# VHH binders against c4kar8: the designs that were tried, part 384

Target 1, 263 residues: c4kar8
Amino acid sequence: MAELSTPSPASPAPLDGGRGDELEKFTLRGARQILQLLQDLITHRGLITAHTGGGHSFMTAVLKVDEERGRVVLDPSPDPQANRRALAAPRLTCVTQLDGIRIQFPLVGLGEGQDKGRPALFAPLPAEMLRLQRREFYRLQVPLAHELSCLLKAEDLARKPVEVSARVIDIGAGGVAVVVPTGAAEFVIGGTLPACRLALPDGEPIELDLEVRNLNRQTQRNGTEQLRVGLRFAALPRAADTRIQRYIFKTERALNAKARGGL
Short names: E, the ipSAE of ESMFold2; O, the ipSAE of OpenDDE; V2, 0.75 times the mean of E and O plus 0.25 times the DockQ between their complexes.

## First folded at step 23 (VHH)

Design kq7 (framework vhh_vobarilizumab_d1; at its last look DockQ between E and O 0.54; V2 from the best seeds 0.61)
Fold by ESMFold2, look of step 23:
Structure kq7 (fold): chain B 263 residues (1-263), chain A 127 residues (1-127)
Amino acid sequence: as target 1 above (263 residues)
Amino acid sequence: EVQLVESGGGLVQPGGSLRLSCAASGFTFSYYAMAWYRQAPGKGRELVAVITSGGSTSYADSVKGRFTISRDNAKNTLYLQMNSLRPEDTAVYYCARVEVWYKDRTSGTVTYEFDYWGQGTLVTVSS
């Protein structure tokens, strides 16, 4: 029997700049919208993971927003090294989530000082803030029992057409991640795989075009190498989008019901 | 209620000395950076000196080597020792509490912002 999985919470890791075009429609650039969102973070006491680069981060919060002076005040880390990294970093990437809404924004020009006699970090207001509904960033970890697969229409190493049946390990509104044996096909980041077929448990497989977004080599416990391929949906039809969202919703509810019923 | 009360001003000849005092009350004095400002007749305010809660000091170029800012946290008192006074030093001197200060790590620029100051004490330097 396959192990029950639950929906993953939002990852604290920043969404990278390579997704800039994909994320532009979720990016707030209006000064009033930015100020209101920062104020909401203050009001809800939102905890923020501030990424300084090199895999380092620290927990912080927005303490104040000063519209007239155009700046934000942040809680410094109790770890002096984290503060030094933040001050040295060319930008601080702040990530948080409130009630299923992911919020990400950059801060540049950090300064160290005091606010009303208490240590604090200071920065100019961000020029933009990313605001994503859960649908836009959430990835369901696919239960093994579902055996979700995607037939990839790719090319082999000799650039000849090949079909690869790949197991889907996660799925979201914008794409899937699959695993294939190393060498089963040639994948190039940015390349398009036309007319692939995503097999959902309900109904006929969905025909869709996929774009390769990332490649990660994985070594299994038995020494077998596999390739994790991150794939973005290209030009997803509304009907296909609806079916994918329905699958995610039903599976998440079923997993939550099993977890809750066990308690 | 925050109160800052300056004293020690007066008339002095060029080359003379004065010591200004500022009695602070209504807040935890030792937590705050403190400053002296001055305003000459018909001019805007000029920042003269700043002392942090930890005792670090900074001065305007016009007063370096002649003025010394200090604090006594036990007495909640800020001081400005003014030596080698010049007619250009004639001004009303204000004690001020620093609400916010920070140093931009990249540029090295320091910002000071004040939320309370006193009524001032007049210093007149003339023959």
Scores: ipSAE 0.482, ipTM 0.804, lowest interface PAE 1.6, mean pLDDT 86
Fold by OpenDDE, look of step 23:
Structure kq7 (fold): chain B 263 residues (1-263), chain A 127 residues (1-127)
Amino acid sequence: as target 1 above (263 residues)
Amino acid sequence: EVQLVESGGGLVQPGGSLRLSCAASGFTFSYYAMAWYRQAPGKGRELVAVITSGGSTSYADSVKGRFTISRDNAKNTLYLQMNSLRPEDTAVYYCARVEVWYKDRTSGTVTYEFDYWGQGTLVTVSS
């Protein structure tokens, strides 16, 4: 009776240093974005695996975010030894998932305390958060010959409503990626942009609500900074979905025909 | 509703002793750190002493060795034993609930945030 040695769960392979440039695309460093993501973790009661090093980890959750004091409050482990390890660790690596997206962030300077009569762990806000979004849906790269635009209803830094005309870079069944000038508007991951207008070549613009899912700063070859905004269709009418699908299909066919040497 | 009611204040001679009490209600007293504040006439509020839920205590330098903070969780009561009282100890003494305390890892400093205070009890040290 050969004892099937259950393979020890492989320690997550250190993110190989060579893919550093790709990881930067998924790293959030904006204070507002970080705060919003932490708040989302609170709202969804996201369980976090906190790694303390040496193969040790414990389960925690974000209990509170204090923007004024620049701190995050975590739920301590029921295991006193885990808490001791956490407090002794120079860095806590927090890993979680929200809406199927893997989130990873470091916490440094962990301290102990109490919040409203409950033991808690305290740390400064993370300087960065990694958000790895798996592209669930095929996205068509929008050809320059078939330019799509999206009028975004957003807010500026002063929370004043602004309209931003954005070029659509890619489009799929689930959403669009657009490019906007840096500083044109303030975008918050998880925020909703209501009553936006997607312009398709085949008719009138489609009015739709968009949810901000990703933000990436891009530097163009000419040195101009642009913001790439990944947007999810929040509430897409069936008729609009059909139009979008038709556009994607038609465009893909045209691109494939051209690639095959067709007129 | 959270209530904190101080008692035990009064007039005492220099070198005398006084024991203050704070009756707590409206919350699970044993879970919270508690503190004493005081406010002297014409001065700001100052932290006098803190006691954690676990019984760890901290004191202002001005009262260290003279004052003792304690708690009776069964009675939901906070105490401040004040010995060797001085004229400079004259103040209104307030009981406070600690909403948050945090020990900084780097400095070792503990910070306290408070959410509820009593009405206070007057302590007058005068010859």
Scores: ipSAE 0.779, ipTM 0.907, lowest interface PAE 0.5, mean pLDDT 89
ESMFold2 (binder alone), look of step 23: mean pLDDT 83; pTM 0.808

Design kq8 (framework vhh_vobarilizumab_d1; at its last look DockQ between E and O 0.64; V2 from the best seeds 0.66)
Fold by OpenDDE, look of step 23:
Structure kq8 (fold): chain B 263 residues (1-263), chain A 126 residues (1-126)
Amino acid sequence: as target 1 above (263 residues)
Amino acid sequence: EVQLVESGGGLVQPGGSLRLSCAASGFTFSYYAMAWYRQAPGKGRELVAVITSGGSTSYADSVKGRFTISRDNAKNTLYLQMNSLRPEDTAVYYCARVEVWYVDRSSGTTYEFDYWGQGTLVTVSS
C-alpha cells in the first residue's frame, strides 16, 4: 500500500521578471489608496494569509490602521511559534481577497506589542499593495468617432469638491474606464463618486453614482501623463442600464460592419 | 469609567524608601501594561517604569536599580517601590495605563498612554 505522499503545496513561484510590467498596472503605491484598501480590509473583516517563508503561514487580520504613525496592526496567531516565525521573518507576505479581488502586500519590520490590552503585531504601512482585478464584464472600447464623456464629481487633494470632465475609453454593463489629467482630482479605490453624469450620444446625460475600482497612470505617446480610472456603476437605474446596453450593442454592430468592409 | 488613584506619596529623607500604590478601576487591569510617570517642579513628565501584563519591566536609567515596579492583578493595584531616594526624585508621581506598546526593531519599545491618575507628591528632602 504505497502511501501517496500528498504533494506539499508548492510555494507560489516567484513572479518571473517579465510579468513585472503587467503587475505594475495592478500595484497601488499611493498612500491614500493603500490606507483605503487597508481600511476596507478592516471593514470587511478580511482574513489574511500571512506567509513567513519556508512554507509557513498563519491566518491574521488587519485590526487597525494608524495613518499618523504610519503603522498597521495585525491580529497575532494563536500559535506562539507562528508569531515567532513572523517576527523573525525579514518580510511577511500577506495574501487576501476582497470582493473577489486578490490582494497581496508585503510587510516588513514586524514587531510585537499590545493594543488596548490585546496582543498584536505591528508593522509599518506597506509601500505597495497588489490588487489583481479580474475582468468581470466585456468592455467595449469606445471609438474616437463616438466619443463619450463622463462628468466626475470628485475631490481634490484638499478635499474640495471638483468636477472633472473625463473621456470614456471603455464601457461595459458594469462600468466605465475614463481618463483624466493627472492631478485633476484625488481618487480612492473603493470610494464613491456621487451624481456623476455619463453623456451618451442618444440623449441627455445619465446621472449615476460611480465607485472607483482601479487607478492606473498612463503615459501618452506625447509624453503627457494621464490617469486611467476604472469605475463601477454603483446604482444604475434600469432605464440607464437599457440605454447603456443599447449604446454598446449599436456601437459593436457598427464596428463589426466597418471591419467587414462596410461603409 | 477608568480610574487610577495614586497613594503613598510623602516626605522622605535622602536615602529613604517609599512605596507608591495605584488603585485601578473601570477596566480589566490584568490585560493592560501599566506605567509610572513623574513630573518634577518646573520639568516635563518623564517615564519612570513600565510593567507589561505579562510582568516584564522596564525602567528609566535614572531610577534603574533603585525603583521596582510591580503589580497585583487580584487587587487591581500597581506599585512602585522606591529605594535610595534622592532629592532629584522629588516629583509628582502619576500612574498611567498603557494603551499601546510595541517593539520596533530599530527604535526600541514605544509606549502610548490613554489614562493617568491625579498623582501623588513625593518630596525627598533633608
Scores: ipSAE 0.784, ipTM 0.908, lowest interface PAE 0.5, mean pLDDT 89
Fold by ESMFold2, look of step 23:
Structure kq8 (fold): chain B 263 residues (1-263), chain A 126 residues (1-126)
Amino acid sequence: as target 1 above (263 residues)
Amino acid sequence: EVQLVESGGGLVQPGGSLRLSCAASGFTFSYYAMAWYRQAPGKGRELVAVITSGGSTSYADSVKGRFTISRDNAKNTLYLQMNSLRPEDTAVYYCARVEVWYVDRSSGTTYEFDYWGQGTLVTVSS
């Protein structure tokens, strides 16, 4: 039987920091809302992946919420090393789902202790909790065979206009991530790329404005450098949103059907 | 039900010694941290000593080096050996079960008690 301290296949990783500002409207900050959501996790025995940094995580659960004392009580890991990492971490990022709704919240000030003779971890109540429906957090990993592309209207180092056909690696309701060769264009976080064209299989390309949210350099094994560019949709028209959601839905159905047909 | 019964209190001269005992019943004694606290006449309660389920101990500064907390899990009994007693040690001493303890990074270790005994009076006087 597999070690239960590892993340379950259904437990998602924390959302990237570059998406945090687009998710602000889904952030709960009211004390009663936070207490109610934590209590729901207790009632449904929600399994939580707690991320300690450096790619490390452990499985836990909320055992209690103490409203009077303003604290939450977590189940410790059976692995002492995981507990030591959690106690040393400046921040514990907890992620879980409740009936298809993604929940993510930070805990700071984690401390060891006991509750009624049982080891437990204690922290102040989180100041905020993120609560998202699938549409609001899901990113489809685009199959390579689709060769989805986005024509970016960007600038080179000399600030001259350049058009770059970038491969789309993931797509969701709020944006895309693309990959370009290093040096193909210069990107500025917060910069706007107007009149870009997203090529979906089901019709004419969608014209849309994109905002650069994050940049990550990558070196491939052959030594070639690539740039991963996270792009947010600015003011996406309803028709464009519908086409994107339809693409995601159809592609996911096709991938699921292929998985069900394969052994 | 949970019961904690203290014994061993009495009158003693300054510099003397006493050994307090606390008989525990109604719960799995070995799972819980246990404590002694005291209340002097007209004063608030003071935590004297704590012993964890694993046997680690901690003491109030006022009693360090003079008092020793211990436990016998086979007999479900908590002890407090008090040596070099002073008049300011005069108090009712209570055995207590720790319901919750945890390390609060900003304020140190917090202890919360759910059961205590009736107390045993210790009087240190000539």
Scores: ipSAE 0.555, ipTM 0.828, lowest interface PAE 1.3, mean pLDDT 87
ESMFold2 (binder alone), look of step 23: mean pLDDT 82; pTM 0.812

Design kq9 (framework vhh_vobarilizumab_d1; at its last look DockQ between E and O 0.65; V2 from the best seeds 0.66)
Fold by OpenDDE, look of step 23:
Structure kq9 (fold): chain B 263 residues (1-263), chain A 126 residues (1-126)
Amino acid sequence: as target 1 above (263 residues)
Amino acid sequence: EVQLVESGGGLVQPGGSLRLSCAASGFTFSYYAMAWYRQAPGKGRELVAVITSGGSTSYADSVKGRFTISRDNAKNTLYLQMNSLRPEDTAVYYCARVEVWYVDRRSGTTYEFDYWGQGTLVTVSS
C-alpha cells in the first residue's frame, strides 16, 4: 500500500528578478486606478486570498474603500488565529481574480477594528496593484502602412468631455490597443467610453462602446511618453464584428504574403 | 431611526458624584462601541470615554480614575459614572455611537462617530 505522498503545494516560486520589467507593464500605481479596481472587487464581491507568510493564508473580501482617509476595509477571518497572524505580518499579499484576470496587491500596516458594528481589518490603500491580463485573443499588430485610428470619447482630469484621436496599435476580435498622448484624457480601468469611432480602411467609421481594460505608460524612442490603452469592445454590432474580422484576415494575409517575398 | 437620549445631568458640588445615562434606540446597541463626549462653555468637543462592544474601555487623561463608562446591553443603555467632580468638568455631555474604530500601530486607536445625542448639562459649582 504505497502512501501517495500528496505533493505539498509548491510555494509560488519567487518571480525571478529579471522579469521585473515585464511585470511593470501590468502594475497599476495610479490612485484612481487602484481605487476603481478595489471598488470593482467590492461590486463583484470578489473573494481574496490573503497570504500572511509562512504558508498561511485566509479568505477575505474588500468591504469598503475610503478614498478620503486613504484606507481599505477587509473582512476578517472567522479564525482568530488567522487574524492574529495577519495583524502580526509586516505585509499581506492579497490575491484574487476578477473576470478571469489575476489581481495581486500588497497591504501594509494592517489594523483591527470595527465598522458599523462589525469587526473589520483596516489597511492603507495599496501603493500598487498587479493586474495580469491573459491575452485570450490573437491581436493583429496594425501595420504602419495601414493606419487605423479610433476617436475616443473620454473625460479630462476636470471630467470635461474630450475627444481624443488615438492610433490603433493592435486589433483583435475582443478589442483594440491604442496610443494617446499623455494627459490627453483620463482613463479609468473598467470605465466605459461610449460612442467611440473606429476607422477602418474599407468604409465608414464603426461606432462602438469601449471598455478600458489596461493602461500602460510607454516611452518612445524619441523620449516622448505615450499612454497605451487597452480597450475591449463592450457592445459590438454583428456587422461591425464582421468588418473587423474581415480587416484582420485581409491584413494578416497581406503581411504573410509580404513575408514570403510576395510583392 | 437611531436615537440617543442623555439624562442624569444637573448641578453638583465639587467632589460630588453624578451618573449619566444614555438610552439608545433604532439600532443593535450591543454591536456598537459607544462614547461620551463633552463640550464646556466656549470650548470644543472632547472625547471623555469610549467602551467597545466587547467592554474594553478608554478614557481621556483628564477623567481617568474618576469617571467610569459602562453599558447595559439588555437595556440599550450607556452610563457614565462621574466621581470626584471638578469645576472644569462643567460641560454638556453627549452620548455618541462609534461608527468606526481601528487600531493603528503608529498612531494608536482612531474613533469615528456617526450619531450624537442632544446632550445633558453637568454643572459643577460650589
Scores: ipSAE 0.778, ipTM 0.907, lowest interface PAE 0.5, mean pLDDT 89
Fold by ESMFold2, look of step 23:
Structure kq9 (fold): chain B 263 residues (1-263), chain A 126 residues (1-126)
Amino acid sequence: as target 1 above (263 residues)
Amino acid sequence: EVQLVESGGGLVQPGGSLRLSCAASGFTFSYYAMAWYRQAPGKGRELVAVITSGGSTSYADSVKGRFTISRDNAKNTLYLQMNSLRPEDTAVYYCARVEVWYVDRRSGTTYEFDYWGQGTLVTVSS
């Protein structure tokens, strides 16, 4: 059970900003909620990955929260270059976990200083904190051997209906990401793809409506272009949700067993 | 038990000099930034000078060029050398330990004090 609440691995990436609308409902903005969550991080001695931009980050912790003065105190890095990057950054994006719950928050206005004779970093309290249960943020990387696919009912470049069989590359409680060849269909962010079919192993495909949330063009190793399409589940029936969660759980368990099985 | 004891105050003529001392005990003196502040009769307190644990100094505009803050970490003593004294320097001078300092990008450096002495009176008059 402790293994299910292990801290985030070193240098975990912040959640994708293109998922902002779907994450808003998990965003805390109340001062009392923010203070309590920061206090919980202090009590549990949570390690935090602070991202400074450009793929750089450093490990830190919240040492103190001062409600009266409206500020938070962080450990500085032992690496002076990391501290210089943090102090130069317009904001830090802090990522951590508390009891299996992912926590992400920005700090702006970071300044160096000293607290009771020891070096420290200071910032105003964050204006918001993202708090997600594992189910709310977890995305399973789908094994190629499963050949998971989603039949998309979209339009081609001539605005005629087409069905595109797209490979599913990740899946979570709220949606899937798929890849298609560039030009296989026209996708519009915010557009709805009705009556798509998600093919899971064992059982009949699931019929579901999908909303296009993001589009990313990618070049494969052989030089061909493909499109990564982020899709949100709309109005998902309980039975379909249950099947998706069972697939994620079983696949993750199987992958974890293989990752540790040889040594 | 943190103790800060000021000494060296007194009556001096305009243009004269005084050296204030502050004996510190009950904590690791070399770890802390230290400060002098003053309170003139009927007025609020004014931060006069700060010296960091590393020896960096800063001064109020009103004393810059005339006052020098220094420290002797081996003797746990803070000093304020006051030269070219003026009647407006008349005040009770307090030694203080800086609990917290940090750079606030909007307003500059913030200092917060947790211990101070009883003060030593400096009177500059003809």
Scores: ipSAE 0.545, ipTM 0.823, lowest interface PAE 1.4, mean pLDDT 86
ESMFold2 (binder alone), look of step 23: mean pLDDT 83; pTM 0.818

Design ni1 (framework vhh_7n9e_1; at its last look DockQ between E and O 0.38; V2 from the best seeds 0.63)
Fold by ESMFold2, look of step 23:
Structure ni1 (fold): chain B 263 residues (1-263), chain A 124 residues (1-124)
Amino acid sequence: as target 1 above (263 residues)
Amino acid sequence: DVQLVESGGGLVQAGGSLRLSCAASGFTFSSYAMYWGRQAPGKGREWVSGITQSGGSTAYASSVKGRFTISRDNAKNTLYLQMNNLKPEDTALYYCAREWPSFDAYLAEYMQHWGQGTQVTVSS
């Protein structure tokens, strides 16, 4: 008795970005290099954003590498929905930073189980990892004490203008990532938010136009979900650019001084 | 299951107009920003337009701004794209999507829900 399967509908071509050749010089494919990098992430307790598709991600970490079985072990989310999305995804795209360098790697074949009696997620070791050492990828993780904010001029669910004070979680040369309360405003990728105001600790807020580059429902380590909005600076004046670079430099210097002086 | 079904494509002369529809089912349509994308033969996927959940805000690729209008009818679970002053470079398979990947060219995000598309062909 033969079984006849129906084919799945054709999908649009995968995202390529058109940058595959440029990425080759940042690509690690050696087993030794991959294992060492994963171990470095474990040692430094790097916080990892795992993208599960459909506009969702969750925060995780690499707990260990099981070299004998060729597996990596990830910390599961306390939110069961985040774990279900991760297990249902055909791949996770993991993103983190190590010593100012953006690290990316795919995980496929994710499964759940236990590690030393605690819930854990497992996947085969990635066959490649990206170590993207370029200034454009650098994002300063903004210290909570700075309470850096960006006033967004958007619309609420009733199509009325609203101003949303969004906390800035990271900042780089080309933009910021912010978190907004659920339901505070509506966003669409590609949309423009004119006349927003970025509040830096020194001087008056910077007025700037922002473009929405990504939208991500992100499950935090405590299991709560927030909307993470990636925003690009449009046509940044040189003076504003200088103030942003100065903030990044001063903050990096202060963070390095605390790390060294605290020993 | 999430389903998105596009219609309204066809052959049209340059300067003409077409109206695309996208029928949505299997999810709460009004809870999602919606997008149109297109793909020409031998080329990658191109973002065309997006619209917020309520329909209050829209966005367009520079190549179509002023010529295309995205809209939605949440009561009918339907997304629309009105395409005016069509050009040969608009020839593509057009599809709707419930999400769009990051514009970060280096982040390889998985996109889960888009339709099979409807062909638009613009002759000179």
Scores: ipSAE 0.721, ipTM 0.907, lowest interface PAE 1.0, mean pLDDT 86
Fold by OpenDDE, look of step 23:
Structure ni1 (fold): chain B 263 residues (1-263), chain A 124 residues (1-124)
Amino acid sequence: as target 1 above (263 residues)
Amino acid sequence: DVQLVESGGGLVQAGGSLRLSCAASGFTFSSYAMYWGRQAPGKGREWVSGITQSGGSTAYASSVKGRFTISRDNAKNTLYLQMNNLKPEDTALYYCAREWPSFDAYLAEYMQHWGQGTQVTVSS
């Protein structure tokens, strides 16, 4: 009987990366708010990227919130190595989206055990959760049926110009998130990618400059590593902005109609 | 364990120059983009500059653009920040950071493995 080392209810460490004054307004610290947000993640079966450090991550989900024990139950990775890394990590950085809003929270004191006879990971409830509610951070998840691509102009490790075709996973008025193969190009946060091309369904690709805002290394369930790149529209022509907004609106409307059983 | 040790800070007059260094250990330095951040007294941490793994691309905050230069020596596992034309507003604790999988550097300091920092003080 391996004693389920109940992770000590140690207060989770604050979100790694400093609290800018601007970010504080998006940080939830209320116990009720945190519980509600976690419950919402459960209800919506939100997939979470859990970063274990060293550039490694795995996909998980919140399975349960145990209020009595003050812990969250996570779905373990199908990869035993990922689980080992998670358990060895001093901190998990969990990243997800709900309704197009980015959610980030730390978990510390991870342990493994069983929940209802199934393997599970356990952690104390986070002390804080970041919820980026700014409209500028709203992103439409691009439906698989309406695939978008973005041709990125970047440099490889040898400093040679490369063009990388990237799948757009989300889009908003301010930018796009794309997925690229690991090693396809070098990126730096704050860097500019000039003369990229965003392909929309309604016409010719839009040429635009993109600024790298965030980088996220993700390991898929199949063990494949991908790089998610958050890109801001650095210089968006008015005509392009109109097209992007039209696409977003049209797509949202279609998704809502489908959700209502109309399609 | 990932270690970052900043050095080169000090007191300088406005218009002066400093060169910061960050010695990295505990990871393959050449496999990661590296960054500088700073924290002024009573303020949050802010992103200052970044450099790709190979050093082929660099980025700068608007506040330091044209004055600061980030560079790296992968053979020495060292990151540098040349700071010219320093201003009193540049007074801060400067940190070196390794790339972290998920962060908007313009919004927050979600860089992992910050060092202890080196103090830069610019007098008027």
Scores: ipSAE 0.710, ipTM 0.886, lowest interface PAE 0.6, mean pLDDT 85
ESMFold2 (binder alone), look of step 23: mean pLDDT 81; pTM 0.816

